VHH binders against Putative ubiquitin thioesterase otu1 (otu1). Designs and how they scored, part 35

Target 1, 329 residues: Putative ubiquitin thioesterase otu1 (otu1), of Schizosaccharomyces pombe (o13974)
Amino acid sequence: MSSLRLRLKYENQSAVETVEANATVGSFLDLVAAKFSLPRNSIALKFGFPPQDIPLVNSDVPLSTLVSSGQQILVLKNAATSFSTNEPAKPPIPNAATKPTFPPQTEISNPPAVSHQSKNTSQDPPYVSTPIGDIALRVMPDDNSCLFRALSKPLGFSPYELREIVANQVLSNPDIYSTAILGKPSIEYASWIRKETSWGGYIELSILSSHFGVEICSVDVKTGRVDSYNPQPATGQRTYIVYSGIHYDLAALAAVLWDTDVDVVLFDASDVTITPYVQQLASLLKNMHYYTDTASFSIRCTICGTGLVGEKDATAHALATGHTQFGEY
Short names: E, the ipSAE of ESMFold2; O, the ipSAE of OpenDDE; V2, 0.75 times the mean of E and O plus 0.25 times the DockQ between their complexes.

## First folded at step 18 (VHH; framework vhh_sonelokimab_d1)

Design q4 (from p1 with F106Y R110T; at its last look DockQ between E and O 0.25; V2 from the best seeds 0.65)
Fold by OpenDDE, look of step 18:
Structure q4 (fold): chain B 329 residues (1-329), chain A 125 residues (1-125)
Amino acid sequence: as target 1 above (329 residues)
Amino acid sequence: DVQLVESGGGLVQPGGSLRLSCAASGFTFSHYDVGWFRQAPGKEREFIGAISYGGSYTYYAVSEKGRFTISRDNSKNTLYLQMNSLRPEDTAVYYCAKDFGTSYEYRSPTAYDYWGQGTLVTVSS
């Protein structure tokens, strides 16, 4: 059964939780409540960027219909309007500002890019034939720049430049990109995302889609869900990327399957015909098992050869060794 | 103007080693992926490998994996190709190239906007 691996953030605490694919919003809320010792009725959950509420009204809704594996979920404590009676509490004497030893913010290290060894088999890329042409998967290298590489052609900027745009946007808007959103101070995040070894995610997608006025549609291979970033793009243009759990690829309309130069990668955002075809591609990929179960995938460090299981182990390994290159067995 | 200048080519015996260098100028070298190609007489230009702009990632043609190593020194604006266990079939003009940054197909020559003049490597007994 497919599982969702989610990053939870509550104040200064972070956790990674794996839930079953059929987990409900209600069961997830219970898990969150237990994890952070919060009353269930005091919890609000947000996801995406800008953060959107996870509707908690219908607890029987499958969580997988709302969020994707690898997403960060913000856990917020709703201030219960305790109408506590204003007894004029005596002004507490300003006890000495014990310097809050900020516990070392465990860098929510983005999951290491698991190198999908693109079996360079001389085989045609995965594709779906449509009346308008072939929707083909353009596979990005198994480096931590897959998101930026996938967006390089659509947006017309190099991976380096795209990282810089993200970094600059974060630095310029510290109120929007708060520590709560980023998991670290804006200045640290900017420095982090500038590293070619740092993995981009939903924050980068949100920033880049907004910055360029292009809608980015991320199609999840496991669920077929489409996550839309900037659904009303100023340019009227849309691009499609494919998310396989720990990796981003590009979906292109290919005139010639072996010639990427003639790929169409920007579409009219008002054209509703393309999305279903990209979803068909995602379905094809799903059937091909072209996705990583982030909860249980076996990987090895390509630098030292250490075997690891799941994102957590990979992250721990990366933190311990500095090794950020992983491959499948 | 963007310039790429290859050096280090020459005559080498089978089983020998060579290290090629590519000096880059006219652009911010550390912001771009760069690659090596070769072209033998009467053959198409073929991809050898590339290296990411920061040097953390390398990509090789399957045929060259293990014999050839690509590295870069961004402080010197220099790309390197270490070639070991050279064979007569490795005889070619070797080219360094700058990725223009907007391609996802790093094996394609069309992903590169600037090329060096090349350096000749001859592997012969």
Scores: ipSAE 0.867, ipTM 0.953, lowest interface PAE 0.5, mean pLDDT 86
Fold by ESMFold2, look of step 18:
Structure q4 (fold): chain B 329 residues (1-329), chain A 125 residues (1-125)
Amino acid sequence: as target 1 above (329 residues)
Amino acid sequence: DVQLVESGGGLVQPGGSLRLSCAASGFTFSHYDVGWFRQAPGKEREFIGAISYGGSYTYYAVSEKGRFTISRDNSKNTLYLQMNSLRPEDTAVYYCAKDFGTSYEYRSPTAYDYWGQGTLVTVSS
């Protein structure tokens, strides 16, 4: 046998590695430890379905006797006896000064055609070919957590955790996140954003970009406009999300279109070439009618974030949802 | 430490119904999306559906939404799958799974880090 091709997955990171067919469990452990910067003794490895432990005690065993080429290897960090290394997140430095856009929760018109929701993994997502590879749209589920889901991989935290970070930043910094900024008292905003049914928007993008020191570029499908949050990011890193008027998705450089685990989702913030490619993707999506025109909205439900046109829409929204608090869009 | 335990499988006639449960322990259940998969004899794992960490949103494989209903009870740390109008093609081992929390491809088995042992469902006369 010449080699084993294995997919390694550790939390939000993944890689495809090729090892010699005679590689041992011990040599593989060294590779994994180096790849993910983990202490060798903290690593647990699982394979197959349902996942089974790879026995690590006999490091001289050839890996090929335990796993087959093409399999995914789950890399898990076991609970070590070391103490927690908690450091509080840096406070946000910039406030939101970028375009304040709140998309509605519910579309009135039929959604544009998309390739998500297929149970067959052979369907390709929307993408554009570029000299550096395919820039693909990674479509988030149609729910009110789409902003947080789109940002989970580039920021390294779950939608639940991202909402908690926003809530905690709002509560910890009331002089920055005033009622004038939030549209409601900070305690009410924090409680509201913790609900998985609450739609995130520009306030969340501003808070998260500042908290993580990452530039977040939101590319509008209809106009191609790029709204940049934290344009001088402390980490020097940038991520791109695609905004359709009511939905956020992630733009990724897809080394393999069907395998999101090897996507590149963070880019050098000084790179001048990627933004035009994402705008190219937005143009493709516009031609597919993958957007909702929010320019006609004049008011916003302050409870759920839904954009509305005039008093008839507000009345219909109130009757349908029970939400009766509205602000200017 | 993380454990997922399926129950409720068994033999059922075509057209019948069955409810599966998945008891979760060793993690904060209410913080993670969870899902159901199945594996028929000689076939690859197949995504059935998933439910968001708070239970407000469900996602189904396109062919299964009308017959299957996913729910969760975060106070009991339990995920459920209600299956109706069962067919012989539904014969499989059914697995529940916990999402990593940072994956955006919920239909892929690679989005899940912990799995149950499975419960067998057989649909035949």
Scores: ipSAE 0.699, ipTM 0.884, lowest interface PAE 1.2, mean pLDDT 80
ESMFold2 (binder alone), look of step 18: mean pLDDT 83; pTM 0.851

Design q5 (from p1 with F100R S103L; at its last look DockQ between E and O 0.38; V2 from the best seeds 0.66)
Fold by OpenDDE, look of step 18:
Structure q5 (fold): chain B 329 residues (1-329), chain A 125 residues (1-125)
Amino acid sequence: as target 1 above (329 residues)
Amino acid sequence: DVQLVESGGGLVQPGGSLRLSCAASGFTFSHYDVGWFRQAPGKEREFIGAISYGGSYTYYAVSEKGRFTISRDNSKNTLYLQMNSLRPEDTAVYYCAKDRGTLYEFRSPRAYDYWGQGTLVTVSS
């Protein structure tokens, strides 16, 4: 049964939780409540960027219909309007500001890029034939820059430049990109995302889609769900990327399968015919098992050879050793 | 103007080693991926490998994996190709190239917008 791996953030706490694919919003809320010792009725959940509310009214709704595996869920404590009228006695000026030892911000280490060894088999890339041409998967290297590489052609900028754009946007808008959203101060996040070893995700997709006025549609291989970033793009253009759990690739309309130079990677955002074709590609990839179950996949550190299970172990290993290069067994 | 200048080519015996250098100028070297290609007489230019702009990641052609090592020194604006266990079939003009950054296919010569003049490597007994 497919599971959802979610990153939970509550104040300065972070946790990774794996829920069953059929988990309901209600069961997830219970899990969150238990995890952070919060009253269930005091919890608000947000996801995406900008953060959107997870509707909690229908507790029986499958969570998988709302969020994708690998997503960050922001846990917020709703201030109960305790109308207690009590007259705030003038709290005495407490003396010595004991320097709160900021617990070491557990660097939310981006899941290590599991190097999909693209078996350079002389084989045609995965593709689906459509009436308008072949929708082909353009596979990005597994080098933690897959998101930026996938978007390099559509947006017309290098991975380096795209990282800089993200960093600059975060620095310029600290109110929007708060520590609660980023998991770290904006200045630290900017420094982090500038590293070529840092993995881009939904924050980067949101920023880049908005910055360029292009809709970015991320199609999840496992579920076939389409996550749209900037659904009303100023340019009227859309690009498609494919998300396989820990990796991003590009979906292109290929005139020639072996010639990426002639790929169409920008589409009319009003053209409703393209999305189903990309979903067909995702379905093909799913059948090919071209996705990583981030909860249970076995990986090894390519630096020290240590065997690891899932993103959690990989993250822990990276934190402990500084090793950020992982491969499949 | 963007310039790439290869050096270090020459005559070497089979089993020998060479280190090629590529001096880059006219652009911010540390912002771009760079790669090595070679072209033997009468053959197409072939991808050897590339290295990410920060130097953290390298990519090799399957045929060259283990014999060739790509590295870079961003402080010196220099790309290197260490070649070991050279064979007569390695005889070619070797080119360094700058990735244009706007294509995702780094193995294709088309992903690169500037090239050096090349340096000749001859492997012969």
Scores: ipSAE 0.851, ipTM 0.946, lowest interface PAE 0.5, mean pLDDT 86
Fold by ESMFold2, look of step 18:
Structure q5 (fold): chain B 329 residues (1-329), chain A 125 residues (1-125)
Amino acid sequence: as target 1 above (329 residues)
Amino acid sequence: DVQLVESGGGLVQPGGSLRLSCAASGFTFSHYDVGWFRQAPGKEREFIGAISYGGSYTYYAVSEKGRFTISRDNSKNTLYLQMNSLRPEDTAVYYCAKDRGTLYEFRSPRAYDYWGQGTLVTVSS
């Protein structure tokens, strides 16, 4: 028998319900009312992004004609009347993504180490519930391609292809990507970034955001700081990555928490509401200690941005990478 | 015409070893991550492991516990799976698969857009 598997969200409560394919809007409304202990006549149901109403007026309509299996259903309690339920105004959400910011430095040459709270498990990923749905962390594999993997869905290209785009932009624009900027000649930088073991950082974010005309916002887990690349994007679109000090992951609006194929990963760059939600996710991740404290680094490689503690680390880095130029962290 | 062709399956005794190969054609093999899955009768496809497009990084299902090793030879367009200490529970059809490159759940079959036909591995006395 066919069935619909739906995730119900009401305030801080959630449930996964499986209903028969012939379930009606009315029978579903009864289920929701019982599940969350709500008066049936006070319930509004929404689905999708942006959230759209499920029409409740025809209770005999099969739910399957209105929603698809795997969708999240937002359960809302209707306002009674405007003069009966005057709520205090919600504080304005600060627009942290409208000013230019510089990205966090790239800091580690080996595969990033990250918290294992939700990296590769069958458990739910870290997420925060918001009025528009769940903003979830999509954890990238523990390798030096994490930046490119995080950007693959939003930009529509594989990590290999994104590295090639970066390399080609560096080679095609040597007047912009000089040795002073790159820390090595453009030809050598292009060869280096093509290697899958080369960690991508702020140079790559700058190139990719410009090339695709997309704003890339990097949200730091430890501080909540938002670094914006290409803040006036030609496409009017923005994507969010989450920076843990040594690793990049993707923030997504998860229409289905366990099904990343239907994530929303591009947002209107003029939307002032999404950045604060991603910062709430970063705050959750900070409480899980999902970050590396970079304050102990005293120097950095000026070629790849890797943070280093001292002379021994600098020597080991030089032997492993060939980078011998270091600056104050 | 993307093709993935597994070979090396067969009957092996418990405790034995097998090496599976996957010959790739119709795409630039060295540009894509590739992985191994298996499927026992009546079960869903199970992730075994994956290897990055340049071969520098490997990822394994926790349940494998070091018994399996994935490698690739980009000059021969071939993916390998070395299986050691085989148990009857390893009996399954083994598939290689090409990652599409734009999904980040590489442990999920949905991250892969092309699959081999599979090679049967039977572990019994």
Scores: ipSAE 0.654, ipTM 0.869, lowest interface PAE 1.4, mean pLDDT 79
ESMFold2 (binder alone), look of step 18: mean pLDDT 85; pTM 0.876

## First folded at step 19 (VHH; framework vhh_sonelokimab_d1)

Design ko (from q1 with D33S Y53S Y57S Y104S; at its last look DockQ between E and O 0.21; V2 from the best seeds 0.00; counts 0 for: pae O 11.2 > 2, placed apart)
Fold by OpenDDE, look of step 19:
Structure ko (fold): chain B 329 residues (1-329), chain A 125 residues (1-125)
Amino acid sequence: as target 1 above (329 residues)
Amino acid sequence: DVQLVESGGGLVQPGGSLRLSCAASGFTFSHYSVGWFRQAPGKEREFIGAISSGGSSTYYAVSEKGRFTISRDNSKNTLYLQMNSLRPEDTAVYYCAKDRGTSSEFRSPRAYDYWGQGTLVTVSS
């Protein structure tokens, strides 16, 4: 069953929660309430950057329709506005305008998707062949730095340097990056994001995209949705990352599948043809259940021998045991 | 100039242990992941393991089966490889390498932009 892994931030507290894919906003709210010991009716939830409200009015709405796995949810305590139920009078239901019978759209027989079953020899990265070349997934290690690693090549900086840029940006702009946005004071956030164990997310994407004047398009594997950071980049350039829950990878135009050095990772932001190709890659990954299997990399703890799947397990294992040494199966 | 200098290689008996060191200079050591590779005569260079810039994460090749441990001391700009339960098949020149920071293929030699000269490890009775 597909699950959503969400990062919760409440003031100085952070938590990672996994909910079922069919979890409702209501059930999630209950979870949040319990997690942070907050009254349910006092909670506001925000996501994205700038933060947007998660509508809590309809508690039966699947959470997955509003947020994606791996997203950060900002938890805010609202002062109980006493919603005085002033029942405004039911304005009269204007009469049922006759549904124009749209003629049956002729089933344009989608030409059989030539499933070029690329014989993915077990050693090649996932890729889709397109008219412009192969769009390949460059898989990042599950070391909590996947976002920064994914952006390392496109932006021309090491993961460490990118963390520093984020930290400095947060420190230099406390008015923009308030405690409400960050979930903690800017100075603490800066210290936190410098840690290799700290996960990047939408804040980092926003900061880095703006700082470098590059559009970063995050393509969600599960939904195919594209989240664009800095949609009008000063450089006119765009890069694509792939989001598979709690993990970020890089999408590249590969000249040679096994040689990442010749990858094209920066595109013309005005070129609308690339996005659909990356979405095709995302669809492929979806079919591969890549979004559920955060474990593109089956790893084993080399200390205790425990089999682990993906970053989640590794992180959980590390937290639980202190074991941070992992090997391939 | 970036320099990596391996040391600690030598002759060891099967079942023995050896600790290799790699002294790094010419770059901010703490900002980069580093890795160990080895190359046996007539064979391709193979990945042993890598450690993240801060040392919080380590990765190993399957073939090492927990016998090898990678660590680093950023205050000394030094990378270490502890090898236990050594076997004749472990005979190789061992190399430390600096991650270029721009590659996703950290197990590939291509992910690394600088290499040491290597230190020879011979496991022989």
Scores: ipSAE 0.006, ipTM 0.239, lowest interface PAE 11.2, mean pLDDT 82
Fold by ESMFold2, look of step 19:
Structure ko (fold): chain B 329 residues (1-329), chain A 125 residues (1-125)
Amino acid sequence: as target 1 above (329 residues)
Amino acid sequence: DVQLVESGGGLVQPGGSLRLSCAASGFTFSHYSVGWFRQAPGKEREFIGAISSGGSSTYYAVSEKGRFTISRDNSKNTLYLQMNSLRPEDTAVYYCAKDRGTSSEFRSPRAYDYWGQGTLVTVSS
């Protein structure tokens, strides 16, 4: 009854394959060769991050001892006889026995299942392929807590807890978080940000990045602009969020595109290579029109920050939310 | 110790209604999102919906077509699921669950760290 559900990635092609739990490395290699029309001896298979080889030398080994269900398998074509002359000889690869995985992976109540339908209305999240793997957008629920929810995984706290941290920092540092900066007294701001209906923005990003010692880079979908909060982070760690004009989502390096629990969401802050990859994701999202054009708003709700076009929008907003305070955008 | 206890399940005729309750204890209920899932025999656990810690936002699986309503009463530490226009396909064990608070995907069972034992709903003539 048990099976492995694996995502195969070859160049720009992908497929989800379900194999029996007792499938061998050899039988899987035959399946991959047939699937992508590749010579069997030209195939290399890798998994995880950083990508690790699936040993192909022992074809009788059960695949399940080497990989887990839900993992993405990178399929590479290599020419075994082609190489650059003068390339230094590689040392012999040690013939190391593969160690069995002794800790079993426990699953919450629901094991991975075989595909239930040949046609699935769900699609992969937006992502870009890069030399280090897939940089994917993890879409947050469409609510006023989206900033806090996007930061929950990299910072390790719930949206409620992050709001409390912001409120406490504002109250503890009234000289820094003055009425001039906040637009209201510190005690009113703290009460306001604790409400689930209050949309977070740059003040919250500044406070949270400083509090956790993490750089937060916000990448704007429409412009590709990167706003960096805390660029000299005490932890040396950086995370990326994607801003669409009124919504925040999380950018992640996705070892398994459909399983967010194995995402990499913290990066070395001194690494200059990741930001361009997230900007490529933003460019993809711009082409999909995944943004709100805030330049056309004439007014905004000063309670929740929602951009509005005119008096009719403001009236509808007030009826829907109870918010009646508006300012020029 | 965190406890979630569902109640209100039972046998109901097609087209009928049922209201489920989930009593929460052992944690500060008002600090967390909570959700409802169901599991029919032989099937995987299915997301029904979730509600934010203050109750201001509710989310439903696309498949529910507006038949179900999630609500909470933070003063009673109780989560509710009102189910209307029930169909035989709704027959399942219904679970409530507490959001971990650190997952980016609340529709997945892995976003939840504590679960109730479930209450059976049977829709049959």
Scores: ipSAE 0.063, ipTM 0.595, lowest interface PAE 7.5, mean pLDDT 78
ESMFold2 (binder alone), look of step 19: mean pLDDT 86; pTM 0.872

Design r1 (from q1 with V62D E64V; at its last read DockQ between E and O 0.65; V2 from the best seeds 0.77)
Fold by OpenDDE, fold request of step 22:
Structure r1 (fold): chain B 329 residues (1-329), chain A 125 residues (1-125)
Amino acid sequence: as target 1 above (329 residues)
Amino acid sequence: DVQLVESGGGLVQPGGSLRLSCAASGFTFSHYDVGWFRQAPGKEREFIGAISYGGSYTYYADSVKGRFTISRDNSKNTLYLQMNSLRPEDTAVYYCAKDRGTSYEFRSPRAYDYWGQGTLVTVSS
């Protein structure tokens, strides 16, 4: 009997669940509720890019009609019911150095071939018209290689090759890329990042930007913040990627919206006019709800007490201080 | 030299099934995404689907979704296309292709640098 294997993501938690082919939306919702200890009526489920709602109104609908095996399902808690009384939970005893849970790099070991729906949407990609042309979103598939795929054209290397570059850099510099920074030994990290199922993030962006001497600007859809990797690029060139919380896409200057071959993907790093245009694209995407609210995990260094938000801050703190012990507030 | 050789094409009845194979040589097969395209008489070549270099991810056109399955065996340097529930409109020459690795538009024929000669699939009563 054909089963659906689904990747669940709830805040900083991830799980893989296998459901029967005849599983209903209702039964799946019950499973999700139980898995994450959430009230059933407080759960919203989304899938795809941009994230689309799984309709929960009809609980008897077969889940297989809505999602495919191997798909990621975003579990969201609807903000409406949180009026419960914040009884000050007793400060949990600071147990041992909980390693900052790096956003779930979904180490999906040997996931079966996941079919991604090519949205042949005859629809023009999201874009903003600017004085220099159209800044368009080039959407990458949701296959954990979105970062590498997005950077393939700008950097002129395949996703496989880009992963190898990262792996080799990590292996060659174990003192820089310590276990504290990587969350695992350099040898293990190198092996991990070589897997096509391993998701690239800020470490990969840092390594690749430095390696190629290209500035990589990551524009966050939710906040409009720009994270710059290698702000003084040796090549004088810059590329833009768009971060939606769990996914990377590419921002390109499109001469023709339907023809990606003529895209400009490298810009002069000294040209300050481009960043605001990409931010306008991010704003458009935000309004389209093209982002996932990733729980900013607030963490505290248990050594010095410094408050940190997210993996980047934790990594930066570790690099700056040598402190590698983090706890939740 | 890079070579892609399709096989398994033929005549099949509507509702029937067919499995195509593509034998690859002349490059490191496991380092590149590969795809299937088809071209019907008097029509443009269209994307069917692709598979990632490691085989963990597949992508399909809506026209074949749920009916066609792409797989690969990297140890044999072979790409497969399982076609089920075939329709007369599936009649075409089917091509396998190698992704060049430096494009993000994997649905475009331009993303691919090498092509097979194709194999004819005819769906007719």
Scores: ipSAE 0.900, ipTM 0.964, lowest interface PAE 0.5, mean pLDDT 86
Fold by ESMFold2, last read:
Structure r1 (fold): chain B 329 residues (1-329), chain A 125 residues (1-125)
Amino acid sequence: as target 1 above (329 residues)
Amino acid sequence: DVQLVESGGGLVQPGGSLRLSCAASGFTFSHYDVGWFRQAPGKEREFIGAISYGGSYTYYADSVKGRFTISRDNSKNTLYLQMNSLRPEDTAVYYCAKDRGTSYEFRSPRAYDYWGQGTLVTVSS
């Protein structure tokens, strides 16, 4: 009765598929082969970050035991899995949202208004009161560096420096950060992420988490899903960012609500009470409709990563920004 | 030594224009956001605007939006403020400032770790 909603990516093609929760690996492989017109025996499937193989030898295993709803599945042709064990094993990007992440499909057909706004007011930021104090949202500027700005205080480096760290990790590890993973060669990706107009996402979160040894928890406003980026080795520290669909903000314990200099932005990773508090904040933000439903986007700007609904939205974006290159979302 | 040196202040009539410059040295200018603030006597420093380290994003206080333009030239390590349609209430000492890079409140003076000495702008008939 339950279903999985998965984004399939093959080269420059993508599709969103909804499958029954009891669908098998074998039946899913048949669906993928048909969707992209590929010989079944030439297909490898990967998920997560770093990408991990979906084992295809056990074709009767339910897919839901291996992947979670909302994940992107990479489809590769002629890429037999090679266990090049020269690299240290890294843990996958967690698919550890404790809840299925799918919204009802009928909401996808609605053209949702982008409800995300910078709060440039004298009013208090959104916050929830908890036994440990106020957990507040610290809103990042309306620009494509929002991920890096949100992480600057907890990680101790400027957005420029964080982008450089990502770029250097990509260049130093080309076997991990291949064209198949990045969507472009590692040299081009590094140059791209260094641009302040390039939007960061889960690849950047994984790299920064591992580089600093800090667990990064991304809490999705619409669903309450928590995506945890777990480092090895770990320092035992955790920070929380709040994901609204196209924007990242920071969750902080605000010792003084109006004074961000005394925010607590790093938490003991073993403290099991903090994540539920940030989920309370996300629930408050959901009630304010502080999110964008990315499932309705059909295209994106390949220059800045902005999600767009259609040709008219792309034209408005081009006129506003000068960006004229678009791809499948 | 981090240094920020403002220039271009002076006396100007209402409705006039003035261009401020801020010469930066002692740090890699192109790596940091920078901003303009102003301070009238006896008042707190007021955010005027900021510009991202690459120059792609600018932010303005409502009181100056449409009248003031921030720009930067990273090859010359210089921040600029073009002020048009000046009003008597724009009279203040204008400061440029370097964002420390680890604060997300770029509209607050607390986000900035180095400041210039200021240049006086007087708007009067």
Scores: ipSAE 0.727, ipTM 0.902, lowest interface PAE 1.1, mean pLDDT 79
ESMFold2, look of step 19: ipSAE 0.711; ipTM 0.895
ESMFold2 (binder alone), look of step 19: mean pLDDT 89; pTM 0.913
OpenDDE, look of step 19: ipSAE 0.872; ipTM 0.955
ESMFold2, look of step 21: ipSAE 0.682; ipTM 0.886
ESMFold2 (binder alone), look of step 21: mean pLDDT 90; pTM 0.915
OpenDDE, look of step 21: ipSAE 0.852; ipTM 0.949
ESMFold2, fold request of step 22: ipSAE 0.692, 0.691, 0.685; ipTM 0.884, 0.885, 0.885
ESMFold2 (binder alone), fold request of step 22: mean pLDDT 90, 90, 90; pTM 0.920, 0.916, 0.919
OpenDDE, fold request of step 22: ipSAE 0.888, 0.892; ipTM 0.964, 0.965
ESMFold2, last read: ipSAE 0.705, 0.704; ipTM 0.896, 0.891
ESMFold2 (binder alone), last read: mean pLDDT 91, 91, 90; pTM 0.926, 0.925, 0.917
OpenDDE, last read: ipSAE 0.894, 0.892, 0.891; ipTM 0.965, 0.965, 0.965

